# Designs tried in a protein design chat: VH-VL binders against Intron-encoded DNA endonuclease ai2b (ai2b). Part 8

Target 1, 262 residues: Intron-encoded DNA endonuclease ai2b (ai2b), of Dictyostelium discoideum (Social amoeba) (o21044)
Amino acid sequence: MRIQIEKDQLGWVAGLLDSCGNIMFSKTHVSGNIEIKLKLTDYECLENMKTKYGGAVKVSRTGTRYRLNHSEGLKKLLEDINGQIRIPVRVKKVKEVCEKNNIEIKYPDKELSLDTAWLSGFFDGVGSIVINQTTLENKKQLVLTFNQKNNQILIKIQRIVGGNFYINTNTQSGKYKYALYFTSKEEILQLYEYFKKYPSRAYKNKRIGLIPQYYELQTLMTSIHDNQLQETLWKKFMIQWDYKEIDEIQSGEILKQKGVIR

## First folded at step 22 (VH-VL)

Design w2 (from w1 with heavy chain Y53H)
Fold by ESMFold2, fold request of step 25:
Structure w2 (fold): chain C 262 residues (1-262), chain A 123 residues (1-123), chain B 107 residues (1-107)
Amino acid sequence: as target 1 above (262 residues)
Amino acid sequence: QVQLQQWGAGLLKPSETLSLTCAVYGGSFSGYYWSWIRQPPGKGLEWIGDIYHSGSTYYNPSLKSRVTISVDTSKNQFSLKLNSVTAADTAVYYCAREVDILSGSDTYAFDIWGQGSLVTVSS
Amino acid sequence: DIQMTQSPTSLSASVGDRVTITCRASQGISSYLTWYQQKPEKAPKSLIYWASSLQSGVPSRFSGSGSGTDFTLTISSLQPEDFATYYCQQYDSYPYTFGQGTRLEIK
């Protein structure tokens, strides 16, 4: 079942494009072509975009791809995201495609706000939410992260939701050099409240939904001194948390249903 | 045509506070980052920091402990304070407009500069 | 910080010469680079943005190239008004940083 992208959620499309969208031109698509690649388990998310804008969704072992080259659908998408694209390389391409489609481009304020779904769409493309094992026995650390190649947008995100920078000094081409990460309960719960209003549409939304339960369990652990009980309770929680295994199972079923594998 | 005019004290003793103001004429103050940049005599350029009309700032880490940039949107002005100056802070100080793609052009530059203010810190 | 290193630091040339100035970033900055010209006792003037795009009103004898870490400013035929100091500046990441400058002098 597909869920429509409502008007107050259109910023999600803009955030996703800003994070991982490609805009291309060719002889056969002089007015523009838009491409988005996500994990295979996010197939339904891209099918929702296909339902709203047209285009095609293709699946493979490496993931799922949405492509929009149909002029009427492209114009509708451009109108929906107009004034919300903010990453320089995407703004430049959106400006060009708007000009070719006779749409007057609009620009957002240079600072972010939490009154749009943009941040949730951006998170779905470049964000992560994981639980790491700490140096303390049976203590875990919830980490939420935004990744980028430069610090410009991360500084703007930090201004509205906090977080700390990590800089990867051994960066290869194509890898993210900067991360804005969150380990503070207060900051992560603030992001949780934002995601309640502007939900993630990626499979990682399952993990976002478990954030309150993570902190309830963490608090309970301070009163438990039985290591086996602690381990048992964490194992039960981690079964729900480990969407990597669930992601692989769902990917296999999707690939079978679409005829990519037998 | 947008113009930047700057003023403030030019001769300081060590430990005093450098204070400069820049006014924006003939254009929009809102929607741009406004920067301070300095150049010691005969040397290169150093970016000090910027400010948005909302009051949001970023300061060069080399100066962060001593720098305050502020804005007065009612006057279309922004200001630089640099505390505890030494002779090493002797420079021409410029205010400048920072443009990027969200400014409605595809340029990324400091496109408009103030006239410059020489600030000399005595020994 | 991203360090920007220009080469050469000083250069002598004659009117009509072709001049090349290079700029190297300490990490990849894509094409987030602007070239400036500065004459004595004046503020810098932007010439080229996005590594290779000419600013409005800048003569076509100026050109820029490069991406990633290595960038080049070229003046194809020097004119008397081109004798100045040239700076590259990255705007990929905060803090914004400038190269140390290249002084172009008349021979």
Scores: ipSAE 0.706, ipTM 0.858, lowest interface PAE 1.4, mean pLDDT 87
Fold by OpenDDE, look of step 22:
Structure w2 (fold): chain C 262 residues (1-262), chain A 123 residues (1-123), chain B 107 residues (1-107)
Amino acid sequence: as target 1 above (262 residues)
Amino acid sequence: QVQLQQWGAGLLKPSETLSLTCAVYGGSFSGYYWSWIRQPPGKGLEWIGDIYHSGSTYYNPSLKSRVTISVDTSKNQFSLKLNSVTAADTAVYYCAREVDILSGSDTYAFDIWGQGSLVTVSS
Amino acid sequence: DIQMTQSPTSLSASVGDRVTITCRASQGISSYLTWYQQKPEKAPKSLIYWASSLQSGVPSRFSGSGSGTDFTLTISSLQPEDFATYYCQQYDSYPYTFGQGTRLEIK
């Protein structure tokens, strides 16, 4: 579903750029080039960007990429995100692009808050929502996670929404060293309320929408003593949740649609 | 023109609580992170923690269990408390202003420091 | 925590000399590095931010370079007022951490 980026949702663009955007200059793009890379399943996020600002979206087997380098669209985007970028290195790059396009740079004037869609955009870029099987009592645990190579922005998020930190020691996954994660029902439901106002625009929004149902099911399970019935109900829920299979199907369809595969 | 002035007890016994206050003069208290940093005699610098004018805090994990940083926006002051002090806590303690993107600049540094407060823990 | 290691711990030099101090981070910190100068019984003073940007009011004989894990502070021509202890500091991740310092003494 393509969702129009409204004025009160411009923070989403800033958050997305902060999380997974790349700003670069080259001989061919002296005014600046903005790139955003996402999973293939999040293709619609980039289509929404294209609709608003122009640019190009490329689809491949490994993911999807948005690129914006024409002057009119770039200026419009810069005007929309100016003053909302939170990561220092990103701010520095935005400043450079603004200067090249005769736009005065603006800085955030207050600490990060939940009054804008920035966190939503940031989550779409580097966030995850999963259900893990716990070793204790065979429970299914809902987990929301923000991932980063550094923890500075995550700490600033934690100051607002809470959560816990762990260091990803898996050197093989290589992408993120730090993770801010949420397992508390109270914290997760607070985030859910935030996402109601500032919705995720990525594929993971489907899972976000299932958060209330997850907790309802968990509550219901405590009153059911029939193991077979419990299993059946859980399987039914997981069909809706099951990201991997759905992702594969969606990815395949997108690839066909874009002519990458036949 | 912006200056930080700090004060507090300089001599403590083990197990007592360190208490220091830093006041901001000649500039805005709002819009900045404010940090505490300490330096043992003849040694390097250790960051203790910071606080935003709203009261949002983060502490160095090495000291988290013993540290409390607070603000009094009405007085443009922020304070440090360190519980259960030992000889290892003997140091010059500095308050400092942290300049970041919230400061309206792309610079990043502790740009303004207090004069420092020597705190000695001795039995 | 990110460890910052400076080299050398101390060095002696003469007025007019070119001096180089290095700082290594235990992990990549991009350009999130600031250099400070500290004189005895004084608070540190920021010299370089973003690894290579000169702080306002700092003489041009000071310069910084590097990215990732290896950084360098250079004084092109040492002046009498430059004898002090220098520290690098990373602000890539919390907690912020400093190098152990480099004491620059007169030869």
Scores: ipSAE 0.861, ipTM 0.935, lowest interface PAE 0.6, mean pLDDT 92

Design w5 (from w1 with light chain G28S)
Fold by OpenDDE, look of step 22:
Structure w5 (fold): chain C 262 residues (1-262), chain A 123 residues (1-123), chain B 107 residues (1-107)
Amino acid sequence: as target 1 above (262 residues)
Amino acid sequence: QVQLQQWGAGLLKPSETLSLTCAVYGGSFSGYYWSWIRQPPGKGLEWIGDIYYSGSTYYNPSLKSRVTISVDTSKNQFSLKLNSVTAADTAVYYCAREVDILSGSDTYAFDIWGQGSLVTVSS
Amino acid sequence: DIQMTQSPTSLSASVGDRVTITCRASQSISSYLTWYQQKPEKAPKSLIYWASSLQSGVPSRFSGSGSGTDFTLTISSLQPEDFATYYCQQYDSYPYTFGQGTRLEIK
């Protein structure tokens, strides 16, 4: 899945940075330092970043981290994302880094749209795609979610693609305060069409690709009265969908390859 | 230089619909979010909702069921409608320009305000 | 919704005094805070944005500080034109919310 970031997909970098990027300054990195942290399963996303801009990727048991602080790569990245960053605190930091590197800051000139890969990058950083079993009628429900500590950017996304808000009231577990989620077939298929044009570059893209099959299976299930057959078909689908075990295997392999574990 | 002027009925009976309009003069209507904010007499400020110049809206959940904000780009105007008013809706209503990153700045504020419109709901 | 609580609700001071107003958010809002000044029968005027950045044209006697949940507006030397009501406003999350206001009166 090592796909080169093309010119028309530069929005993905901006979205990824907006979702899970961190911009820092230190005595050792006066020109700026950009870090991106992802799950270990999304290691390839960061390798793609490294291929394009340079920098370093670190792998650990807790995740993977991309770091970029050399001048040439940093300038190139800044030029690519300039004018595409959407989160205010991130814009502020990008501005500071741009100033340090003699780059004029650009701001977005219009409201968020689906005409760039920004949403795809943002989803790769903070999005999820899962199937939940409902307590009622034993139905399986596909859910896409965007997660954030604040809802400002989520509201802006909602203005474009719709969705509903879930507020995580459990502050103790509160990795995220707000979630914009999608359960409507119409809305999810709209997102699917978007991802066809601006594909996810994360491991979750595998599930995105299964969205049509999910709905086909749901439709088929309504015509099947044999419960055993229904169960068999569903299990077969879930083998493809359930990459949790696959993720563990893949993660283990990555850790071995990188010498983190023996 | 840039000014907002607002107008609409100031006296309403309960259950009627509040209607206010705000017009932008001396500046660009495009590229900005536009907000409505109200202030009951002697009280604080409550944000009602906003609209992007292209028409996308978001409303305060406390008022969502009763509020409609619309835009007329041909006139550089945006409007507020509030249905089923009660005495609790008595307030000075302000239109305001919202400055954010889309404004070409790293600042955020309601930087330009209308003159305010007192709306009184009484039986 | 994020609740913004200002303290004090009212304050009496004299010209030349140092005045401090505080604003507390019900949850962390990082630096997504703006301070406004409102005079009677007038619309609010922006003073400070990003918790500590001075708005263009605002006198340097005004300053802001804080991050997370606790914020402060300071007037180093109160001038006659500074008697007004002050509001904090968060823009971290929708819906945008204001503090209840602090009325600054002449002692």
Scores: ipSAE 0.840, ipTM 0.919, lowest interface PAE 0.7, mean pLDDT 92
Fold by OpenDDE, fold request of step 25:
Structure w5 (fold): chain C 262 residues (1-262), chain A 123 residues (1-123), chain B 107 residues (1-107)
Amino acid sequence: as target 1 above (262 residues)
Amino acid sequence: QVQLQQWGAGLLKPSETLSLTCAVYGGSFSGYYWSWIRQPPGKGLEWIGDIYYSGSTYYNPSLKSRVTISVDTSKNQFSLKLNSVTAADTAVYYCAREVDILSGSDTYAFDIWGQGSLVTVSS
Amino acid sequence: DIQMTQSPTSLSASVGDRVTITCRASQSISSYLTWYQQKPEKAPKSLIYWASSLQSGVPSRFSGSGSGTDFTLTISSLQPEDFATYYCQQYDSYPYTFGQGTRLEIK
């Protein structure tokens, strides 16, 4: 669903840029080139960007990409996100783009908070929402995750919403990947309340919407002693949760519409 | 000119609690992260933790269980408590202001430091 | 934690010499690196930030280079006031960590 980015939702753009945006300069794009890459299923996020700021969206089998490099669009975007960027290296680039476009750079005057859509945008860029099956007790565990190469921004997020850290070591590169994850009902419901005000614009928003049902089902399971019934109920829920068929169909349709596949 | 002044007990026995306070003069307390850093005699620097002026904290995992950093915005002060000290905690302790590009300057550093406080833990 | 390893631990040089200090990170820290100078009984002073940006008021004989895991601090022509201990610090990830330091002594 194409949703217009409203004034109170401009933080989403900043969060998205912070999470998965790249700002580049070249001889052909002296004023700057903003690029955002997402999964194919999140194509609509980038279309919404295009609708608001212009630019171009490219769709491929490997994902979707948004590029903005014309002056008018850049200025508009910069005005909207100015003062809301939270990652230092990104701020540095934004500053450069602002300078090239005769815009005065603004900096955040307060710590990251849940009073803007920034976290929503950030989540759409690097977040995940999944249900894991535990091996020991066959329990279902809802997990929200924020992923980053460094933990600085994740720590800032943790300061306001909590969560725990998981570190994945890439054995091939020796690089660490950090993940801030949430498994606590209290924390997840807090995030849910946040997303009610500042909704995700990505495909994962469907799962976010199912969070209350997940906990309702969990509660219900405690009163059900029939294992088969429990399994049936979970299966029904998981069909809604996984939406794989819908996702595949949607992805295929997008690829067809964009002429990537016949 | 922004200055940091720190004070607290310099001599402790094992198992006691280290307590230091840092006060900010001549500048804004708001909008900054404030850090504690220590340096054992003849050794390198160890970051202990920081606090945002509004009160959010992060501690070095190596010290997390023993460290508490607090802030008093009414006094433009922040404090360090380190519980259950041992000889390994003997060091010069510094308070410092952390600045980065988000603070409105093209820099990143602990740019302002306290004078340092030598804390010696001995039986 | 990200470990920062400096080399050498100590260095003897003469006034006018070109001095190079290296810092290696246990993982990529992009350009999130600051160099400090510390004189005896004084707090450290920032020299270089963003791996290569000179701090205001710092002499141009100081320069920084590198990205990812390998970083270098260079003093093009050593001055008497430059004899001190130097530290690198990463601020890519918490907790912030420092190198073990490089003591620069007069030969």
Scores: ipSAE 0.714, ipTM 0.870, lowest interface PAE 0.8, mean pLDDT 91
Fold by ESMFold2, fold request of step 25:
Structure w5 (fold): chain C 262 residues (1-262), chain A 123 residues (1-123), chain B 107 residues (1-107)
Amino acid sequence: as target 1 above (262 residues)
Amino acid sequence: QVQLQQWGAGLLKPSETLSLTCAVYGGSFSGYYWSWIRQPPGKGLEWIGDIYYSGSTYYNPSLKSRVTISVDTSKNQFSLKLNSVTAADTAVYYCAREVDILSGSDTYAFDIWGQGSLVTVSS
Amino acid sequence: DIQMTQSPTSLSASVGDRVTITCRASQSISSYLTWYQQKPEKAPKSLIYWASSLQSGVPSRFSGSGSGTDFTLTISSLQPEDFATYYCQQYDSYPYTFGQGTRLEIK
């Protein structure tokens, strides 16, 4: 399940770093230290980073963490992402680490588009795809979301693929204030086509793969009048969708393999 | 070096359309956002919106229903139209170059401004 | 919209004084803040970007500090050419917004 990061997918690395990368400097790592934290089930995603750039992947009960601090790997990663970082605070950090590694910083020269893997990497860091249901309405709705602390890049994404904004007025430090969300079938299927070309490398890719089946089932429900049959069909789909049991088994196996549990 | 020159009608009646044009001299038009900003007499600054040289726009929601910003890359020009003006639209209107990462810089500012155009809407 | 509130609205000072102007955002804007100087009948001029980085050609007596919601512009020793109106501007989120201005006058 390890996926090599091919040259046409380097935008994915840039998008992931833009969304959730942490760049640090310390007394022992004056040339820079890059850290990416993801859920435990995304271990293979970070191992692909390790295979390409070196560094270390650490697994714990709270998640997985990739760190890269050695000079050759750091330089290779910086050269691969140079000119593809789009979030201003990340650009500032990448500029600093490039300078410490004698690399001339480059900036994007084109607007964001769907012709790169950047959006896929960005989604893997800050995106979500869920089926919402409330007991008051008993309504299911597929929702795909990009989260951010400001609306700058979300507005640029909206220009390409649509979507609507949600603003969280009770935002605490470290929480996302803005979300661009998608509930329209047409908009979500456009994103599905994008992800076929530039796949998510997070475990959420399994849900992305189920998007066509979700809409096929939703259409079928308009012709079914038996509530028990409706419930049965949704239960079967949601077993695949929720992947909770699969995630727990895989997480336990990863923890055993890496010596975190016995 | 880079210079912005702006022109357009300075006196309007209520309900007319404000129309201003800004031309870019001595530098690149490509790779920048271009903004319109206004300042009522004796008051502060209000951002109206911007346009990327490729045509992508964002408008201040307070004005969005009345605003159009356009670009003419063949002339290195961009323009502002503001429909249905009232006396509240009386202001000095500035065009400005907006620096961001797409311009090859991280010095984020409106770094070059036009000379300003006073637009007065009669009561 | 992110509201930017400057304090004071106006102040009087003498040549050689140290002056501090504050700017408060209605929500965190990280360090996405630019300071401008505007003289009468002129367009604004950018002084500081990233809250604390000095624009090219701006005298070193100007400095900026802060992050999150609270920001400060400091002029360490006022010169005659510094009497102007100063604006903060956030670029964290659209629409971009300015503070209401701080008018700095000679005492």
Scores: ipSAE 0.689, ipTM 0.844, lowest interface PAE 1.5, mean pLDDT 87

